# Designs tried in a protein design chat: VH-VL binders against Lactate racemization regulatory protein (larR). Part 5

Target 1, 221 residues: Lactate racemization regulatory protein (larR), of Lactiplantibacillus plantarum (f9uss8)
Amino acid sequence: MVLTDIEYLLSYLEAHHVPTIKKKRHTYLTYHGLAEHYTYVLKDGIIKNSIILQDGREYNLSYIAKPDVISLLRDEVSRSTDQPFNVRIESEYATFYQVNRVAFWKYVNSTPELQNYVKNYYRKKLSENILRLQRMVMNGKKGAICAFIYSLVDLFGRKVNEGILIDFVVTNDDIAGFCGISSRSSVNRMLKELRTDGVITVKNHKFIIQDVSYLLDQIAN

## First folded at step 4 (VH-VL; framework fv_ebronucimab)

Design s40 (from f3 with light chain N33D)
Fold by ESMFold2-Fast, scan of step 4:
Structure s40 (fold): chain C 221 residues (1-221), chain A 122 residues (1-122), chain B 111 residues (1-111)
Amino acid sequence: as target 1 above (221 residues)
Amino acid sequence: EVQLVESGGGLVQPGRSLRLSCAASGFTFDDYAMNWVRQAPGKGLEWVSGISWNSGSISYADSVQGRFTISRDNGKNSLYLQMNSLRAEDTALYFCAKDEYYEYGSGYFDYWGQGTMVTVSS
Amino acid sequence: QSELTQPRSVSGSPGQSVTISCTGTSSDVGGYDYVHWYQQHPGKAPKLLISEVSNRPSGVPDRFSGSKSGNTASLTISGLQAEDEADYYCSSYTSSSTYYVFGTGTDVTVL
């Protein structure tokens, strides 16, 4: 009956026959610093946003696993702006609406529903970033890993008899990149501690959270 | 001192079954994933199957899927490979390999056994 | 792809440097730093030589080094010695169809 803000956006893009682009697993849709005139809207699939640090290490910013705009950091005025981060495909395929950036902002400025979407988008992203920063600063490396695993519940969580299944394969390299940890082996050691303590287990390369309270205790203070 | 000792290989006719064993010592067996890797005479390495620390994750190469079954007994520090419906192309030296990690896939094999030879011929 | 591509053979004289390439795709070598190298002498089990692109296990001489650029990983043997005559295999994690994919193998001959 009542469309959500994102459902309104998707309906608009479909009705106006906006072109789509389809990309295969572990290819890049775009790169940090690439001069490009498009705003991308995820239609289907899972992607990962990242930047490459000056020393060559990857720092992972977010997974997006539900339809959403990939980024709204680029302004509506400049003809050419650089992409703010790398976008890598994590599902077998991902499909995107490819919208001219100036045209995208014209649609937003002419449509109250899309203006609400943009306001809610910035509010949500700001809140998520503040929470992530708080958890990373206050809880050390193990706390960062616990916070990250808990964050996967909203994206990929499914209730099973053993606990909460994270229905997506997350590599130790990705965890290291999300948590600002310098090596995969450090992540491996901390995950072993969580497994030994009965907090998590692994089935078919996917996490099962057995003790949600433990994760929350590591995040709170 | 980490040691992996394979056994159970031999000459077997096509269509028959064979069970391989790997006895592990010198490390906490139930903390690590285990793998079977094979090598046909004069050929390269082929990963056959992997099993996680608690048997919660199991996978097979396409060439053996539905015919081979990997299992482990953590109480006996032992890894097994049940091989059914054997074919001439299954003829190979079968290595038991210890993963550096509790799940297979991304890690390296830090220790290997000497291998047990399986010959499938009439 | 079913295997990572390596040259069939590489040869050199004692004291020379040789490099072995290992080429895959963005779903294996290009997508992760989970590339490992194994050395196999005739009649012996493989032995871990390099882990995670460039890490050298204890007991492996420093003349062995690894690197990666895009979809290609490389193993370099500097100061080639007679005992380096062996088969060398790369392996990588793959997220698509199997969990481990091995290279086709490279025979290193010291002449």
Scores: ipSAE 0.012, ipTM 0.592, lowest interface PAE 8.3, mean pLDDT 85

Design s41 (from f3 with light chain Y34F)
Fold by ESMFold2-Fast, scan of step 4:
Structure s41 (fold): chain C 221 residues (1-221), chain A 122 residues (1-122), chain B 111 residues (1-111)
Amino acid sequence: as target 1 above (221 residues)
Amino acid sequence: EVQLVESGGGLVQPGRSLRLSCAASGFTFDDYAMNWVRQAPGKGLEWVSGISWNSGSISYADSVQGRFTISRDNGKNSLYLQMNSLRAEDTALYFCAKDEYYEYGSGYFDYWGQGTMVTVSS
Amino acid sequence: QSELTQPRSVSGSPGQSVTISCTGTSSDVGGYNFVHWYQQHPGKAPKLLISEVSNRPSGVPDRFSGSKSGNTASLTISGLQAEDEADYYCSSYTSSSTYYVFGTGTDVTVL
């Protein structure tokens, strides 16, 4: 199987003068359940996908920090146009291509390269979700936090003298939402334990992972 | 040297409002969580409210939930406590306290202000 | 309201040692190493004395020491001096709530 370059999609959208929308930090691009006719493609920035539970708690699904389609859960012919989750901007600004849903799927169906991108997209997202589910179910609350912090290496990790810098400010509320932990105090306590044990440190409100092997050991059975 | 200076306390009637302020100096204010802790005359310490470095996390003791609002202005190095619907049991010396961490809840308070007295009486 | 149990008062003569206990449960003192001690002289603000069970901040004399066994943390003042006459409060992280829990406080009298 041949992996399709996301740059092909971005070049196609730019060449066809697809309109863009720019949103600032902590505003929402769209909401779970909102009826819209668009497929959004992240051009620049960082976003968070989530749902808000009936009790007001936020359950966080993913960060997206590289150009990609935000969601392909909306089919090309469905009468329902509801968005599958909330999309909040986490960078200072984020820019999106705002593509009419029917036009987007017409673009996909017009070229094998875009069809291959869509197949690889679904496979990647399914695999990521299965791995997340496995870590959450098997490793308890501390294991979930360790797995989450380690997952940030792929998105935001930079090697520095002290270890691996997570070059993004992650709040304790976001961690609680990603890990399904109802108590902020439990998150605070577990992060303090990791700092005390020398597993992580903090510089300019960003984590530095000092003991990667400890995080991996908490994830492994 | 770190200094925390509270102000805004006084005598107030039940049901009324007061706003406390805490002016911070000698450290990078926006790198730390801040807390309000109170002490009723002749009694022990009670945590009232906490706020993270960027106001992203805020919590209150059950006794003040819905009546008090904590806030901060990092540009002015200032912490605030808006106290509404005051009750006699809110009578206490109110301290602002600097957390050792940018989030509150599990750390220690490495510096405290001198406190400002709030008396709720008719 | 304080949740951790301390003796109301302890007393000693200059040069002696006194120990203040701070008793909680497995969800606070017993479960975690996040117990802190504050000293409060009459009419003054509390001052951090011991952090994280046994760590002394700069400027705190080494005659102050902290320890923990099970659900009880202890502050020991060796070589007791007149300036140690103050109220002492423990505090702990708790898994049962989002707020800090403080001890009932102990008045130390130097006889």
Scores: ipSAE 0.078, ipTM 0.606, lowest interface PAE 6.1, mean pLDDT 85

Design s42 (from f3 with light chain N55E)
Fold by ESMFold2-Fast, scan of step 4:
Structure s42 (fold): chain C 221 residues (1-221), chain A 122 residues (1-122), chain B 111 residues (1-111)
Amino acid sequence: as target 1 above (221 residues)
Amino acid sequence: EVQLVESGGGLVQPGRSLRLSCAASGFTFDDYAMNWVRQAPGKGLEWVSGISWNSGSISYADSVQGRFTISRDNGKNSLYLQMNSLRAEDTALYFCAKDEYYEYGSGYFDYWGQGTMVTVSS
Amino acid sequence: QSELTQPRSVSGSPGQSVTISCTGTSSDVGGYNYVHWYQQHPGKAPKLLISEVSERPSGVPDRFSGSKSGNTASLTISGLQAEDEADYYCSSYTSSSTYYVFGTGTDVTVL
């Protein structure tokens, strides 16, 4: 049996009886700026990462819908122990391993498997962030919404008769926060345009993408 | 001028059925979600049911689930609530409410009808 | 179905300010900016007064204002007038099957 590097980490944490915590929908695991001595590893559930900008607006960074470390932005021993972002639970419950930060890095440094995971984690996150930034800057508000909706296919997409179901309820506030759009009216107007043009529809509060090619055409390649 | 006009209320005995209608005018009916909200005499507001612009999304409050059926006819600009197995606790003024959005849930009700009174008693 | 908590009544004199609180949980008021306020005069249908925490619809006087902190939203009526005597209801989006949750309602009396 071959384990992925994250599966190896989860197995390691379980074997060492690392404590877990369970949080309900729309409660916060941690807050941007909160001083903590923990590294969190998502075991089950869906979460949303966000930050509060200098002007007080919330900007959404990512959904995480499969087991992963929540963040590796804090170093092993630095005096700065503040959490880099807010973590809100989006599923009915989410479960996390709560690992002392020093102990976490000891685990990583004691195995080549986890060292490889850390290198791949940073590379992947940097690459994803650069690509997201490029799309957002180049495509304007409508392009940003199209790029965001398309990005949900990998996390929540499922084929149905009408197209691709995004099997997760995404609110207009979340869309505005992910796309850097300050006006919810602007989000509503653009979603109405996409519905009118037959690009998307909505069933049971979930998007169905009917014209994937349109979304891709709105995203600068 | 946006108008919502409810009808079909009245006095009914427990266990019987009643059908409410809401006639809409002054806006493009098939662009918006519609809702039923009720208010028992001297009590607060309670959301009863919602239906999206194309009937693709439908939900009910737990208190009416399995007994009430919401529907719409976009060609007639009309919203309906079929109420079966009526109980004394269903006695209320029933409002038709227009959502500001094509889906119900996150939006607000920008227009309300005057309501139609349903009294369930023996 | 859980309701959002509002004071049963609030009173003030003409020209004074009154504030109505609307307290929920992180799954409704605290989780979203989808908090709305409705004004209902006796024998009338509710009317939208404030949308999305603090937005005023066209025709609503600027003496009505809304805000939110944590799990509590507030409606403030400044320069209270006789015609403000009414019931006020907050509502919020909720991620549960009920979707809309209303407040218990507040009766505003102008003394």
Scores: ipSAE 0.272, ipTM 0.715, lowest interface PAE 5.2, mean pLDDT 86

Design s45 (from f3 with light chain S97D)
Fold by ESMFold2-Fast, scan of step 4:
Structure s45 (fold): chain C 221 residues (1-221), chain A 122 residues (1-122), chain B 111 residues (1-111)
Amino acid sequence: as target 1 above (221 residues)
Amino acid sequence: EVQLVESGGGLVQPGRSLRLSCAASGFTFDDYAMNWVRQAPGKGLEWVSGISWNSGSISYADSVQGRFTISRDNGKNSLYLQMNSLRAEDTALYFCAKDEYYEYGSGYFDYWGQGTMVTVSS
Amino acid sequence: QSELTQPRSVSGSPGQSVTISCTGTSSDVGGYNYVHWYQQHPGKAPKLLISEVSNRPSGVPDRFSGSKSGNTASLTISGLQAEDEADYYCSSYTSSDTYYVFGTGTDVTVL
């Protein structure tokens, strides 16, 4: 059997006895701007990448819920060697390979399979960022929230009798940060409108999408 | 029945600290957001701080930002308010209030405690 | 502090109707249907009386009703009873980051 790109990477890191670290929910693995010379690879768990804006608001960039490299924005010759994102643990625990950045890029540069992984990684991240920009910039605040909730279907969605369960707890502050909404009270209001209109409901602090067509109609209307 | 019992208030000098506690019973504490609301003697209600069910969302009124810290311990069914750098204008009856929802913000407070009095005076 | 304007006091006799106004702006009362009313008896905690403009929680008598017109929400108490003597506070959602804004409060006296 041929390993997937990420399976190949994980196998390589295990074979080379790369150390792992384990972090608990709502602690930070690293911070934007921290002077660390590491590349982190998620082995298990769910994390959130973010930056803190000048006004103190958290701007959320992505969830990562399957094994992957957290960021490849810094290489062995980058002018900035600081960590590019805050990385917060969202699952009960998350486990990471902690790889010296220079060693990581030496592995990549000497291994065609890892070079292919890196090319695919950049394509995926660029595509995800363009789609996020298209959905959120064009659709206003309510459209951004609808687009964001819909985007969680791929990552956390599963069918239940009432609709599509988003099998992950997302806070209103996190939604505000993903949607670039400065007024967190506006997020609370818009989510309440969606609940009142029967578009979503909540079970065990998790969203259930009851009216998928409504969410899609708010996107690109 | 739902019950919220505040404690920790008292007379305190300006610049000092107090920690308020709220003991909750009669509902699943970790399913709801919790809030602190205060009322100065003879005055109206002022929202102070809110915390979501899992402490993932926390906010403060501008008047207390940087001085007060809200926290909760779901294992103990308890809500806390750490009040630092107290000022005369913080003198008020402090209520623990249960949100109708697991996140605070647009909702209403369906249950309130009886309050604990904080007097900041030299 | 309080942003919404209420009358300081209203009074009535048993069986009379009284109305308490709660006036804000288009960014709070006028813009949204998230106005709530709380009843506070002397020396006691507030209790939820009306939620979301006009919804009565279980156990609240139908003598209490809420409405809204423009930037003003109103609480009406029909068939006023001695037990209704209390302070009444409105609250509203606001489009700012402050989440909750309360009214100045109204003292209802039953003569």
Scores: ipSAE 0.167, ipTM 0.638, lowest interface PAE 5.6, mean pLDDT 86

Design s46 (from f3 with light chain Y93W)
Fold by ESMFold2-Fast, scan of step 4:
Structure s46 (fold): chain C 221 residues (1-221), chain A 122 residues (1-122), chain B 111 residues (1-111)
Amino acid sequence: as target 1 above (221 residues)
Amino acid sequence: EVQLVESGGGLVQPGRSLRLSCAASGFTFDDYAMNWVRQAPGKGLEWVSGISWNSGSISYADSVQGRFTISRDNGKNSLYLQMNSLRAEDTALYFCAKDEYYEYGSGYFDYWGQGTMVTVSS
Amino acid sequence: QSELTQPRSVSGSPGQSVTISCTGTSSDVGGYNYVHWYQQHPGKAPKLLISEVSNRPSGVPDRFSGSKSGNTASLTISGLQAEDEADYYCSSWTSSSTYYVFGTGTDVTVL
């Protein structure tokens, strides 16, 4: 058995007695533009990253539902300490390692395994962002919603008799923010269309995907 | 059996406020979006406001935006409409309507209350 | 405009069929399959009659049927009965700023 890069990071943080912070649902860990001296590593829970657009709208970037560094966009020596995005707690509680930014990069620079983690982290995040952008640009608004719903399978998917349960409540406002759609009513309309076509249903505020192939077909050209 | 019972209507002077309530029973209230729909005497139906299951999404008709506030108390199975700066044009029977979906918007209203009459007159 | 266009009234004799039209644009009735019909008896609350163009809720008689062609949805009442005398409203999803658009309403008279 070999530890994954993230498992190695978590073990390193525990061994060095890095303090943790616990936050409650729908509170914010950080805000876009807030001055901060920490790098946060999600230990447990679910969070949502977002930015504020020029017109004041919030654009949602990602859910993080497994242990990972929240962001590595801030370097170890830069005088700029502003957080690049908002971090809102989506689970009942979320727990984070709160690492001094300079100390975090000292850990990375002194440890080959952590250097490998950072290299793989940037590669993975860049690839994920390019794929998301490609899907949204090429498939239109309905395609963006289909791509988004399909992306929830990896994070929250659970097989049930009716299909694949997305075991997480996603609001129409959140979907609008993830898909760059200006109106939550447009999201609701497209979700109703998917329901009418037998692609999805809703049970206890959670999606059940009944036709995965349909979603995949909408993602491709 | 699903039941929606509105209350709080009455005669009110222009510029004043009134608060409507809707008591829900016979279904799991916090699983569904709720809506207010009004009907002026002798006129048709007009959607006023909608609120999602958890109050995370709220919207208003242009005619009431900035004057009315929709809210819900899931612990009490109750929907509310706070009406401020009332105008003669707000005179109508106000219906509480249950959405078939947890978010409001493109759905239909599967159950309606009996309505409560609001008369705005000097 | 902001309301879907319905005829003001239609009439028929018991046992006949009547059809009520609901005309909008490609941004509402024509663009989506989210047309719903409500029945309202005098002094009563509206009741859902047809959902999503043609779906009948439990308890609605099969003599009520819905259809759509282009920008016009239609409600057909076959075997007209005295208790069908009521106001009928269509509603549709729209891409405008209004979340719900109702029709102008149609009075059905059973002669």
Scores: ipSAE 0.268, ipTM 0.662, lowest interface PAE 3.1, mean pLDDT 85

Design s47 (from f3 with light chain S95D)
Fold by ESMFold2-Fast, scan of step 4:
Structure s47 (fold): chain C 221 residues (1-221), chain A 122 residues (1-122), chain B 111 residues (1-111)
Amino acid sequence: as target 1 above (221 residues)
Amino acid sequence: EVQLVESGGGLVQPGRSLRLSCAASGFTFDDYAMNWVRQAPGKGLEWVSGISWNSGSISYADSVQGRFTISRDNGKNSLYLQMNSLRAEDTALYFCAKDEYYEYGSGYFDYWGQGTMVTVSS
Amino acid sequence: QSELTQPRSVSGSPGQSVTISCTGTSSDVGGYNYVHWYQQHPGKAPKLLISEVSNRPSGVPDRFSGSKSGNTASLTISGLQAEDEADYYCSSYTDSSTYYVFGTGTDVTVL
């Protein structure tokens, strides 16, 4: 009976007749560095946030697979600010509320429930980024891959007889981008090692985690 | 059971193009990465290009980067290699090779075609 | 372009044992257990003979065996037969920009 923070936000946007936009798989909603007037809220679908590195490689930051605000890092006062990252559609379609940025912040400033949402949003994103940094920097490449695979449990995990199915096709290029690994062949090798050790298996191009404790041990060490 | 049949080779002049095809049968084609490997007359094996099960990952050897394009049609169980700006050094027998895994890179090639000969000469 | 070093040729009499070495670096053969061996008869396609250092595919006789020590992998053919006369290539994973590196190849002659 109690709305979650995001459910409250979605209900508020619908009540105020905020328009939606629909985008196809592997198209971009926005780009890192592009000047933008909107705050986007994912209504349905799956997206990937990334930054393009100096050498043209894409460094992946997160998947978003549940309704959420895409970013709140933009200046609330100015008419135009740069987008902090690229947003690519990973599902067949994704639908977004497209909220004028100034209007969005007026809604927040006039509504205690939305102020609470924003406060919780920043806290959650900061916590997620600190955990990601801790895992990747301290565990080396294998630890980074283990931490990344484990992070997919919350978004795509489903219990099956064989273990935990990650019900989403993740490419080795995406894994390389999430882990900061320059060589896709190194990712292939480490994934094969995890399969050989019985930590994961692959069915219909999706991972099944068979030994969760192994992944957690790699993150802890 | 598993068969890989290459075609499209022949004699071509430098600077021209050729398109190689590989017809696959006897396995679930869209579950595996596919590779092209070449062998110049009297020389050893050289990996040319690889493509993942869904075309999501593609790579080339430095010697062919920017000139060759690998592609696949999973509905037709077929692998292709479009070769542009051909050079005398590209003269070789071109093999279609099935990876043991859905991604290329660390695995072995469990099945090979018989190869198709490409001769680049005036 | 990196190549794994193999002897150019190896010879033996029927029934003898021959060994082919495949030498690389710690970034390929020495660093990983992803060394594979292929047999190629004249005018024929290569055939997988040994995978992942020592695994024999179905249909490969047990007289073919693989091993690895440091930066060198070895293929041993015991009870050498006339049909073993072929070129043998090793291949390894590499953490360089090249995805697959092949050996220089070894011609096996049965005298």
Scores: ipSAE 0.018, ipTM 0.578, lowest interface PAE 7.1, mean pLDDT 85

Design s50 (from f3 with light chain Y99L Y100W)
Fold by ESMFold2-Fast, scan of step 4:
Structure s50 (fold): chain C 221 residues (1-221), chain A 122 residues (1-122), chain B 111 residues (1-111)
Amino acid sequence: as target 1 above (221 residues)
Amino acid sequence: EVQLVESGGGLVQPGRSLRLSCAASGFTFDDYAMNWVRQAPGKGLEWVSGISWNSGSISYADSVQGRFTISRDNGKNSLYLQMNSLRAEDTALYFCAKDEYYEYGSGYFDYWGQGTMVTVSS
Amino acid sequence: QSELTQPRSVSGSPGQSVTISCTGTSSDVGGYNYVHWYQQHPGKAPKLLISEVSNRPSGVPDRFSGSKSGNTASLTISGLQAEDEADYYCSSYTSSSTLWVFGTGTDVTVL
């Protein structure tokens, strides 16, 4: 059996008896700027990364819904212990390995498989951030919402009779925060336009995408 | 049959507090946003506050921001409005209104209660 | 916040048609198709009459119709009847600063 990079990381952390912590929905694992000596690895659950801007607005960076390291922005030599993001739990519970930051980097430096994980991690995150930036700056507010909804297909998408179910409750506040839209009512209005046009529908507070090609057209320009 | 029944209104002195309640029946309460709308005697309608189905989104009119708190208890099919630091200008009939959607803001109010009168005077 | 402008009163005789205007800006009535009309009889709660410019809820007579042109939405009551004597309010989604804006209200009198 050959493990994926993340499966190898999880097995390594378990074999070395790294402590885990479990957090409940809508509690915070950590905060942007909090002085901590830990690298967190999501074992299961769904989380949201965000920052609070100077004017108090929350800007949402990503959902993480599969096991992964939360952030590798802090290196082994930095004196800064500050966490780079707020991390909020979005599933009923989320479980994390809590790894001393210096120890984490010692594990990586001594293990070729973990070095491969880190290399692939940075490549993936750079690629995702470039695509996110391109979509946001090219497409206006409606295009940003369409791009965001489409991005949920990979994380939460399931085929159903009506189309593609996004099997996760996404709030309008979260959408506003991901898309840089200051008004929740503007998000409501644009979502209603998509529903009226038959692009999406809603069942049990979850989106069903009925017209994927429409969303792609808004992204492609 | 959808019914919304407000209660908790009354005569109150300026600077005091009142808590309004709205009891909902005839629909799945936790599938819809809820709103408070008021009407001063002889005047028009003014939206006061809205709350989404799960309390994840809440908003207030500028005139009540910082003084009023909207909340809901989905297990009891009830909507609440906690009104603090009441002013004479808050004197109005307060309506509970059901949104057509689970989020508030761009929809319409398909059902209204009969209202509860709040009079703020010395 | 600014209210949507409606005439204070409109009157007509039984069987006539009356029209109530609701004028806003490009940030509310002119920008979106989210204009709603509510009917309020004296001493009663408002009742939804028209949603989203022109949609009639079940139970609302065909005599009531809605339309929009530019920054002005209109409610038309054809075949005016005594029971139509009421206050009528428009409302609109707004992108300016207030989540909801209501019209100033119009008293309809059946002569």
Scores: ipSAE 0.087, ipTM 0.616, lowest interface PAE 6.0, mean pLDDT 86

